# Ledger of designs, part 2: VH-VL binders against Probable complex I intermediate-associated protein 30

Target 1, 227 residues: Probable complex I intermediate-associated protein 30, of Arabidopsis thaliana (Mouse-ear cress) (q9lqi7)
Amino acid sequence: MSRFRSLLQASVNATKKALTWNVEEWVPPAEKHIFKFHSKEDLKKWHLYSDSEYGGLSSASLEIPDKGDGSDCTGVFSGNLSVDLSEGSKWNISRSGFCGMRSKKFDGFIDLDGYDAIALRIRGDGRCYISTIYTENWVNSPGQSEDNSWQAFVFAPKDSWYTAKIPLARYLPTWRGNVIDVEMEMNPGRVLGMSLSVNAEGGAVGAKSGAGDFRVEIDWIKALRLP

## First folded at step 4 (VH-VL)

Design a11 (from i06 with heavy chain E108D; framework fv_ifinatamab)
Fold by ESMFold2-Fast, scan of step 4:
Structure a11 (fold): chain C 227 residues (1-227), chain A 123 residues (1-123), chain B 106 residues (1-106)
Amino acid sequence: as target 1 above (227 residues)
Amino acid sequence: QVQLVQSGAEVKKPGSSVKVSCKASGYTFTSYYMHWVRQAPGQGLEWMGYINPYSGGTKYNEKFKGRVTITADESTSTAYMELSSLRSEDTAVYYCARETYYDWGSYDYFDYWGQGTLVTVSS
Amino acid sequence: EIVLTQSPATLSLSPGERATLSCRASSSVSYMHWYQQKPGQAPRPLIYDASNRATGIPARFSGSGSGTDFTLTISSLEPEDFAVYYCQQYSSYPLTFGQGTKVEIK
């Protein structure tokens, strides 16, 4: 009898909890984790690219440093930007000197509908990085690559952890890294992935630029609903 | 090093379909567009379409009247081109070709090609 | 669609001679590329964006032109240069190729 009552009450409580959880999930949270950089498993969601695929000499790595005690693990995106070319390369020198990390493709989409901004928790080197959002192809311009990508600069200050908040409205439409003069709106419900990249040309006033080492620590990437 | 390896020659009957594969290696598969180009015996090159393996976005030559489908499997770094309702005039060597691409810009040309797949359509 | 017309259809020349190949577009082209194809082989990239040599292409190959008129020049033909040459535009869809110019031994 007592066991029967205990099992029945547990079943009722489980059902009530499930119903309550469903109601809570109908209301979108004010922030949403997109990526975290706390384990080697998290880093498997990313791949690296650089100008080395085109005859350049830049290098990149993405790692979780082993601190021994397991405390404060974060991803480290680092490497070297080189404007030099391998012997025999015919590359335009002004296009060398870049590295990036791009998320691997998902089954389906990252749904950012109802969010206003992307937030990155970073600790950097004083360089300016490029945040890219890739969305499903739905709007095309004649002569363009038919892909939808959106870019914004993100400054990575030295020494202290910083949360860079980039409004989705600040991302500019691009085709293959070039800003296009087209009036397009991002579809935040159909995000395929993201990247973070750096180039030797830099561009932001006051930020470090040019060839040499780069390093940024990343804790997480979130979507935010701003006040 | 970069390699594009295509599936072997096929002989098909009119009205059937063929699916040609192109396995990529030596680079990040999702960082480059993959195009399909065919060449009928003794004739020139004809563009069929492309896929961006990262976005899944495709563009097709309208000449193929909805008969062509290009797909990509990121897990195997393989692109596919399927052509349905085959006719004798579809007899051709079919090539996959990689287009240069990166976040900073593109040269918009085909830098690496597969070895080609001969598809013969006859009764 | 943009139609690319190559001329001449055939060039019969001897090693050491200069070859000049023309490609004319039916409307203005922003990106014109050139490919070389030998019998039984896939096309090989030669010139991209009108005038830039692709990786590994010898200096005897040069490209020029803009708008609707483009030229590929081989300053002094080597035995390995006898092949078919195709121009290709990347200005609008569908992407199109010229019909080809065959450079053959005299």
Scores: ipSAE 0.181, ipTM 0.642, lowest interface PAE 5.0, mean pLDDT 82

Design a12 (from i06 with heavy chain E108S; framework fv_ifinatamab)
Fold by ESMFold2-Fast, scan of step 4:
Structure a12 (fold): chain C 227 residues (1-227), chain A 123 residues (1-123), chain B 106 residues (1-106)
Amino acid sequence: as target 1 above (227 residues)
Amino acid sequence: QVQLVQSGAEVKKPGSSVKVSCKASGYTFTSYYMHWVRQAPGQGLEWMGYINPYSGGTKYNEKFKGRVTITADESTSTAYMELSSLRSEDTAVYYCARETYYDWGSYSYFDYWGQGTLVTVSS
Amino acid sequence: EIVLTQSPATLSLSPGERATLSCRASSSVSYMHWYQQKPGQAPRPLIYDASNRATGIPARFSGSGSGTDFTLTISSLEPEDFAVYYCQQYSSYPLTFGQGTKVEIK
């Protein structure tokens, strides 16, 4: 019903503004900035998290490195993935080795209706990262947990800037890091936030995996309308 | 360090409502689910429901059939549990409990608990 | 709902003895957790996902099991271990706890 309401409102507005045709109103820009990583103010929109809150020993940082001349500033998400647990534990079979950066909750929603993909401009370390989109909680099947996150893998090539373009349709519904078997489609009009995370289990064939250091530089995150 | 601090004990009349608070500190409040669990004197633990403070989404135990409401205020990092139409069998210690980080494969256990709030329902 | 049955209801043991606590589920459980509770205190997490020790839990505590049968073992009881122990499932809603096993001094 929310799309029906918006269509009715758009119809009323179009009638009133018929003599003033605004092409940009009907054809949104091909890209929309969601985040940039160019200043310390930009980084205040993000929280760091890791398995250390779960008893793990991983660490993370998110910084704008001072390159001296101030000419090329990008965010650096880096740290160390440890599969070890805090002192006092003799089992290392938990899902340790995890770090992430998560956006602070948006003031309202980010409206991605009319866009086909999320694009990330990154320069990585050869690891696969996980891109997560958080949406308004969906109605779950009886006895199932809430589905409020959508995930896709992002390969971050070593040493080269790369624009990863991930179709919104490629994001899979997840619950506590696990893909759930539900017939649901993301509501791109109701996005609450996003995260980028990395774990020692890895991802795609050929990507670096396992414990150790991680590092990815991030310039921006955009929504794209693909041709 | 993580702490969950609950409001003080209450004595209520049958038919009234009670609202218990749980103030969180030492972590990012919106990154963890907050559950409510009660325990009648000398009895076991009973799950009531949870809230995701990030989205405001809730899940309730059907046993409480519209009598329970869980809310969260991110500006004060405080979760609330309100139980209405109180009966003598609602006399219990009410606990808030944090669920381990939820979006990366946590094993979904309650890692930190509040100290508990005794609610006594009597005439 | 999944019903968790703990046995025995009470274990009367002396310090230094081994305690073995059972938890049986009415249907298969994906995540089983164990909590310790002392009189007047909130529950304390001990074991999560059947066999993993929670932060700060001594090595004498161990968990095992899968499906419908789970066990909590305390290899050598210390005085501070005399308490009530609860199992808890996180496979389906509503979340449920066992009725508890009281480990008491002989």
Scores: ipSAE 0.272, ipTM 0.673, lowest interface PAE 4.4, mean pLDDT 82

Design a13 (from i06 with heavy chain E99D; framework fv_ifinatamab)
Fold by ESMFold2-Fast, scan of step 4:
Structure a13 (fold): chain C 227 residues (1-227), chain A 123 residues (1-123), chain B 106 residues (1-106)
Amino acid sequence: as target 1 above (227 residues)
Amino acid sequence: QVQLVQSGAEVKKPGSSVKVSCKASGYTFTSYYMHWVRQAPGQGLEWMGYINPYSGGTKYNEKFKGRVTITADESTSTAYMELSSLRSEDTAVYYCARDTYYDWGSYEYFDYWGQGTLVTVSS
Amino acid sequence: EIVLTQSPATLSLSPGERATLSCRASSSVSYMHWYQQKPGQAPRPLIYDASNRATGIPARFSGSGSGTDFTLTISSLEPEDFAVYYCQQYSSYPLTFGQGTKVEIK
């Protein structure tokens, strides 16, 4: 199996359980703000990346729309997923169709110890996105990348604002883009940053997939302690 | 256009240290790992280590442990490799090389290389 | 440490001939890459993940293999193809290179 097929299959299994979890209504006893998307200053904490750095033709933007009337603003992560390659691309096989936004390096760590889940307040386009958490390098953890990345799929419904609640235990460890086949626990006290990405392959059954436009509005990202 | 531009050649005495720079341009510096590879005159290639410019995380070849330090400065998009306690056998061309790693997949090969920096260690 | 052994050390051929270069690993490798190096130049990526051509690499270059045995083939040598070729594994740390195969003009 290809790396993407391995990651996608493991993430689909985790996402099915997370979708069942997310149906339940809970008021968390404690929460911690990690990011907000209410001003252009908030967006300076993020950088955009896409397959265009690797010879693809996808594009991405992250903006606060100007409503002119002073109404509440949220961040908009949007763009176009292209499976086409630029002429002379180093991708001699079609692997394109990828965009992401990643937080800039944190000075120190985001300490999420004692929290159970990541919550994202979003309004999307019916696609599945990938939530990534980067943790400190663990030299004694075979199969871990230098950044110990952890991934979970996030379904982004189209019609209304939705709070996606993803248990930290549902994030899958990855090593150089592959899901590792071991039981490992995230160290939530040593979080370096986060990303949100989307690709043309998609994720969950029933979610929109394929090349074309993507758009998700994001209000905030928080850590939750569940009851 | 992607470019990796390294600092100029250096002549060093045994026991001293050298710090080679590699300035990246034409891409998002933190999206790619940066490796260092050396080549002694007339010999093959030898991997020294890498840095993830996003996290600052490093991995070194045990052969150089305690002597090599790789760092990165995001504000200048520059990676550095410092080698201490230099010996005559450290005479080599030192290359920086970009890795193709990214979040949802990777090809994990060196797609762009710096031009090389000759470090000569002589008494 | 995975040791990569390339053979032959030197391959003397004429333009138009087929070149076959071997790389054997001391243990199984998941990712094998090939680089070309000309005198005074940095290595140039040729093949990644055993069989995929890097950007700008002509179709005459092909790679194959899995496990411990890998091959780089140049179907019909052009004058610019006379160079040293290195295999490199990206399966475990430390990353290692073969000692190189020099393809020289007969």
Scores: ipSAE 0.303, ipTM 0.679, lowest interface PAE 3.8, mean pLDDT 82

Design a14 (from i06 with heavy chain T100L; framework fv_ifinatamab)
Fold by ESMFold2-Fast, scan of step 4:
Structure a14 (fold): chain C 227 residues (1-227), chain A 123 residues (1-123), chain B 106 residues (1-106)
Amino acid sequence: as target 1 above (227 residues)
Amino acid sequence: QVQLVQSGAEVKKPGSSVKVSCKASGYTFTSYYMHWVRQAPGQGLEWMGYINPYSGGTKYNEKFKGRVTITADESTSTAYMELSSLRSEDTAVYYCARELYYDWGSYEYFDYWGQGTLVTVSS
Amino acid sequence: EIVLTQSPATLSLSPGERATLSCRASSSVSYMHWYQQKPGQAPRPLIYDASNRATGIPARFSGSGSGTDFTLTISSLEPEDFAVYYCQQYSSYPLTFGQGTKVEIK
């Protein structure tokens, strides 16, 4: 019976789609949820990293604080950027003072084909963050592929919720944190994951930079089809 | 403590294939590229390729393309290098070595190496 | 591919002496690294990005250079420093190593 019910439900869904066909079936929705930060389960999709892997002393956390008023829940990415090295370090870190959060590895892709921008709903600390999009590797010969990462700066204003809308065209191709001069377009249909990171070097005139505390609240990440 | 532990020595016949493993521990496996480098007896080091365990992306030395396949299993934190159509000149110690990568940069060097796996190809 | 040529092939020196090892690239290199290898062991990182000492590497080891000319210097050789040293570039694929310089006891 469960099998018969499953077949019936699939048949009903297919028939409903055929009978309720309209223009919206051919045009992607104006927005698409990619990530939300409303529960501890949502945060399990993310991995924290920092310069501590290089002997730096930066620290990061990602949590849903209990605000005591019920359902007002957002993720908090916070920590401390340190340009100091651990006492045992014997090397100079050229780009110390960084922390990031990266979506965990998963099978398949996030299909953003037909969307124009990434939107982040944030409340920040006046620092610039880096939004990174990881896309599928291009196969350049049998058995070979190259990673593609794309980066854009995101200013996080102090104390006020802000929806940062970053056109996909503004993401620059990067390789190991360096912008590469390539006329290659992002493949938005083959997104593997995303990250949000911050560094003490900063990235924009007028934004807070340097060592010290950082804190940004994140509500959601969406793809948008702009007007 | 970071450790890269490789599988044991193997003796293979010409024309066969070999698959060497490299089990990582003590760090986040997906935060580092895993490279493979070989060294023929009494010779220098030769880079074979790498894998990004996060994306599955690979890059191979053209000298080995069509014969080398590098894979990674995140659930076991293990990288593999398979070399097919073995010849006597493939006799070498094969090393895995990790390289840190992150959104802001990398040091582009191999900070930890496996102990090496001797692969001998003879009839 | 970028070819790395190390010179000399062999350095025969006594403990306490200064060792200067050269690595020349066939084209300009952005990232040059140095590794030490002792018999029966995996290579050990010494210097990364031309001049930065890796973790646990004594101050007597130093690196310098840019473009096509790079140098590894050991200011005063200790008994444990007698080994083979390799330079390695990370500017273009395929990644390449020099042929090695053997530092041996005189």
Scores: ipSAE 0.383, ipTM 0.715, lowest interface PAE 3.4, mean pLDDT 83

Design a15 (from i06 with heavy chain T100P; framework fv_ifinatamab)
Fold by ESMFold2-Fast, scan of step 4:
Structure a15 (fold): chain C 227 residues (1-227), chain A 123 residues (1-123), chain B 106 residues (1-106)
Amino acid sequence: as target 1 above (227 residues)
Amino acid sequence: QVQLVQSGAEVKKPGSSVKVSCKASGYTFTSYYMHWVRQAPGQGLEWMGYINPYSGGTKYNEKFKGRVTITADESTSTAYMELSSLRSEDTAVYYCAREPYYDWGSYEYFDYWGQGTLVTVSS
Amino acid sequence: EIVLTQSPATLSLSPGERATLSCRASSSVSYMHWYQQKPGQAPRPLIYDASNRATGIPARFSGSGSGTDFTLTISSLEPEDFAVYYCQQYSSYPLTFGQGTKVEIK
């Protein structure tokens, strides 16, 4: 094509890009999809873990059940929590009875600036789960960065689908499974990953706790701007 | 079985840098912290720092801050410790050592160690 | 930083004798661990969190203590127990080790 047509096309593309960026900055969408659980491809974004790696006897699976015609496809995170230890365990684990699913690291970051909450569309078993958000390590000084993980409880009611909305401000900073007592705010612009876990100790008064089976169905995870 | 296999011995000139590797196998690499500890000949153990391979988060001993960099490559299950501006006092055996952790706890001790890498700094 | 002082620096004993090793911290320690090291080898975990034996460690090894005063005891020395022993704290950063106690054959 002519030189002038090439220049015109480049100008149009640059203008569209600038206008799109400005609109996104001024009017961020009310919700942002982070994860969906509708196909086996979606599940490849997740890694399962449990206390069995440390000598425990818990088990976990994450699957899309083959429900046949007329059924919606959703992810199922399920398994069994055991507080027992395997014979000949190499590890003297002190906190047995847990399972989790953790996302593989994002290529870059999920930017949640301008959003107020994480929403999980779930159908559960009456247990409390732990929602964890992993953010970019903060730099305390040149050459040193600290892990930054944030946790909140998620109650998963039994018989019906529920959208759990957890304000980002409700997530507590944690280090090695312990809440740390510092005044810190999450950096929502630099999310590295997320996990959902369950343990036999439980969390909330009135929720099911202890060893035994667990099962939660998950449709999607989103970020929301609350009204 | 769990194994931590370190790179071979190196001889370096003062002022240069060295990068020691620690290849992990037999476990989920991202579920354990990896620490680095050194030992000068005939001397005791000195902690240098650690990395969380999942997040890339690091913690360094202030004594080495600005000279030490610890990294991890998930695709090869390998941790690295790079030490720059080498002096004769950096002559030591360098060990990688694993710390078990999980979302709700940790052991706060080193359960498996690499075989060690001797780094000699001489003119 | 927390300084760990081990005593004695060298302990000369015969097989079958009892060994008692001390580790004192400059301030209170939440987690104290013990490692055994033989010449040419990496350290081996022995005792964690003051009194718990690591997997595979014989019953003759025991640990005790809290706060600033910790002890490692070997009830009856075997030939393979002649080694250097290090205490290590995990209470605050930087993590620190004691200077070591060498248990040598008399």
Scores: ipSAE 0.389, ipTM 0.704, lowest interface PAE 3.1, mean pLDDT 83

Design a16 (from i06 with heavy chain T100S E108G; framework fv_ifinatamab)
Fold by ESMFold2-Fast, scan of step 4:
Structure a16 (fold): chain C 227 residues (1-227), chain A 123 residues (1-123), chain B 106 residues (1-106)
Amino acid sequence: as target 1 above (227 residues)
Amino acid sequence: QVQLVQSGAEVKKPGSSVKVSCKASGYTFTSYYMHWVRQAPGQGLEWMGYINPYSGGTKYNEKFKGRVTITADESTSTAYMELSSLRSEDTAVYYCARESYYDWGSYGYFDYWGQGTLVTVSS
Amino acid sequence: EIVLTQSPATLSLSPGERATLSCRASSSVSYMHWYQQKPGQAPRPLIYDASNRATGIPARFSGSGSGTDFTLTISSLEPEDFAVYYCQQYSSYPLTFGQGTKVEIK
């Protein structure tokens, strides 16, 4: 499908090169909505997970709070990161303290061909979050299929709305949550889903880290074509 | 609380196929990879493959190339392993086993196992 | 594929004795795990990532090692510890297990 799209775009561009190019007619929009967090229906597209499934004590919620002030409705991803383990848990998880929200499976793919970056409009708590993109593996051999996950850190400034713009090229390939040293490029035309997660270890210098409460408000997630 | 419950024992003829199920409960089915491991009578453990129930993505041991298919049904929280072109050496106990899958980090060990399904291939 | 060789194949000991089980990999392994299996039962996780005990596993079980050489130690055998022990690598595909070490009563 990316080959067919490229052929169509090339033929359109070749025609327009004979004239002053009208970018408004043939270039894809500068932004594309991927997710909104404005209603309870929007939140049904997401699934919560945490270390509690592994014997940890972290907790997470995703909700649209009732506003009495007439402000716009946004999603709130919040909870508590605990490095403690529950009594009687099945294993001793040494790297406890994480929560995440993952999009439910799409019917097909999110097509990000022609876009340069993911943008998240957030209002945070000073912690660093992890943005994950899941993509299909191009393996076309019988009995072989692997998903690729791609991760980037995103800082969520305290008390102010911020649009984090993360170039797709900045996402690092990961395997089982670990960064891998492999020469593999993300296929933006074959995105299966996304997640946003937080852990007690944190990552960035100067960001809040450790156990305790976390809270980030999310308005939307978009794909952007950068200038 | 977490349980993996597998389908019952089966007796199959050479050349046929078998499909074993593994019903998960007590956790979020799509948050964990599900692996399949077999054990021939009196022998050790042999890894067959896995499925990521979130995406449907699979990885198979090349030894079973073209014969094994692993699937998952989120609505019933059930994973399946189908093995075709059965031979006498496929007689084994087949286990499903859960592996932690999360964006933060993974140790890659199998924390919960099904009870096992004995598949006997005999003429 | 990474081949895991466990030694000894059989270890005959009495309750109260120390058991030391070896697992050697044909190439360097990032994650080594250990499982216990009793007759008629599914394997039970014991040790993950070389040295971490799974929850509910008694302190007498310990793991160590890195690279290609890994060890599982049971400091003082209890009657319930007589079983087969398997090491497993999660460094490359296909995932592989050792052939097992049987710890049996003398």
Scores: ipSAE 0.135, ipTM 0.645, lowest interface PAE 5.8, mean pLDDT 82

Design a17 (from i06 with heavy chain Y101F; framework fv_ifinatamab)
Fold by ESMFold2-Fast, scan of step 4:
Structure a17 (fold): chain C 227 residues (1-227), chain A 123 residues (1-123), chain B 106 residues (1-106)
Amino acid sequence: as target 1 above (227 residues)
Amino acid sequence: QVQLVQSGAEVKKPGSSVKVSCKASGYTFTSYYMHWVRQAPGQGLEWMGYINPYSGGTKYNEKFKGRVTITADESTSTAYMELSSLRSEDTAVYYCARETFYDWGSYEYFDYWGQGTLVTVSS
Amino acid sequence: EIVLTQSPATLSLSPGERATLSCRASSSVSYMHWYQQKPGQAPRPLIYDASNRATGIPARFSGSGSGTDFTLTISSLEPEDFAVYYCQQYSSYPLTFGQGTKVEIK
């Protein structure tokens, strides 16, 4: 898809900037829990989706593995990205190879006024993921959906836990996976929900891309107040 | 697999309201927009509006000037279209139609339609 | 609003003949779709984004065009193809349909 390729390219710099954050040396001054991934009950707040609903062959799961010991549990978002399409499908899409997890909508809004960034505590597979924030419906310009989505890339490094810190100002307004050229800023006081998704196109130079398996462990999602 | 089943035909008096239902099955209800389109006897198609079942967000055609309300009940995977202050010119077959889309691109067309609900407005 | 004008209003043809249907928009359209409707039935998706056939649509149906001029072609009419065809734009709100072209038996 040319339109999706444009979104991916526009977001590369935001992903590269996020990769330079040093989680081990930086302790946030203030925080607010948004989500935790420590029990099966926590996962009931999420809904899985993939291109399989549109005739693709990708698959996704979200689970808390039972490690059999006394260690803390974390959520595992994993699956397989396929660029193939199923024969006889009723939905024809020009591009396949995506999976996502989206929060069930909040009761009302989450008020993030006074916070500067979203932080995700993750341990991944070297792929870039897309972090999406959904805000209160509004009309941005004629011809656009009244749903508001804001997206940023998140690199998920292998081996060790990483806290990806994404300034709210780095989320780009999007409509249907495409960047919208608008001057409006996100209203962090009226957040409806969030998602984390992955696609075969990949992200920053050095990140894994293409079809195949994906896996990211998630401990929590927080809002942070930066000094 | 995907099916949209609408409520049955109705006969209404001028000035009353009608609420048509559209029960979805075979897919994740909150992942697709649901549109409403009407067709007067012997005439073409007219778009009325849509709802995003995930956010509750709606957009309406200004022609209906606050007379149309589209809602969705996620627990029953059912969308509703209510049209108030009915006039004889509102006599039409009303269709619900699903919009194909996803976070990574879309073609924004109506891939599945309900069977239609005839609403007759007559004194 | 974008006005879609379909022409001709009626095409009277015999089975085996080629049908060419036109849809003109009052301003440039990003996405143009075509639907087929038979009497007593809901519209059925036929062509999306100008030239892509929806799933299950026979190869005799093809679409083309960009900007303001779009065409639907049926290379060799079958008996089941006699129906009304509507174009529809998804570039700006409100979404609009053409008035329809009726393809009928001569």
Scores: ipSAE 0.305, ipTM 0.693, lowest interface PAE 4.3, mean pLDDT 82

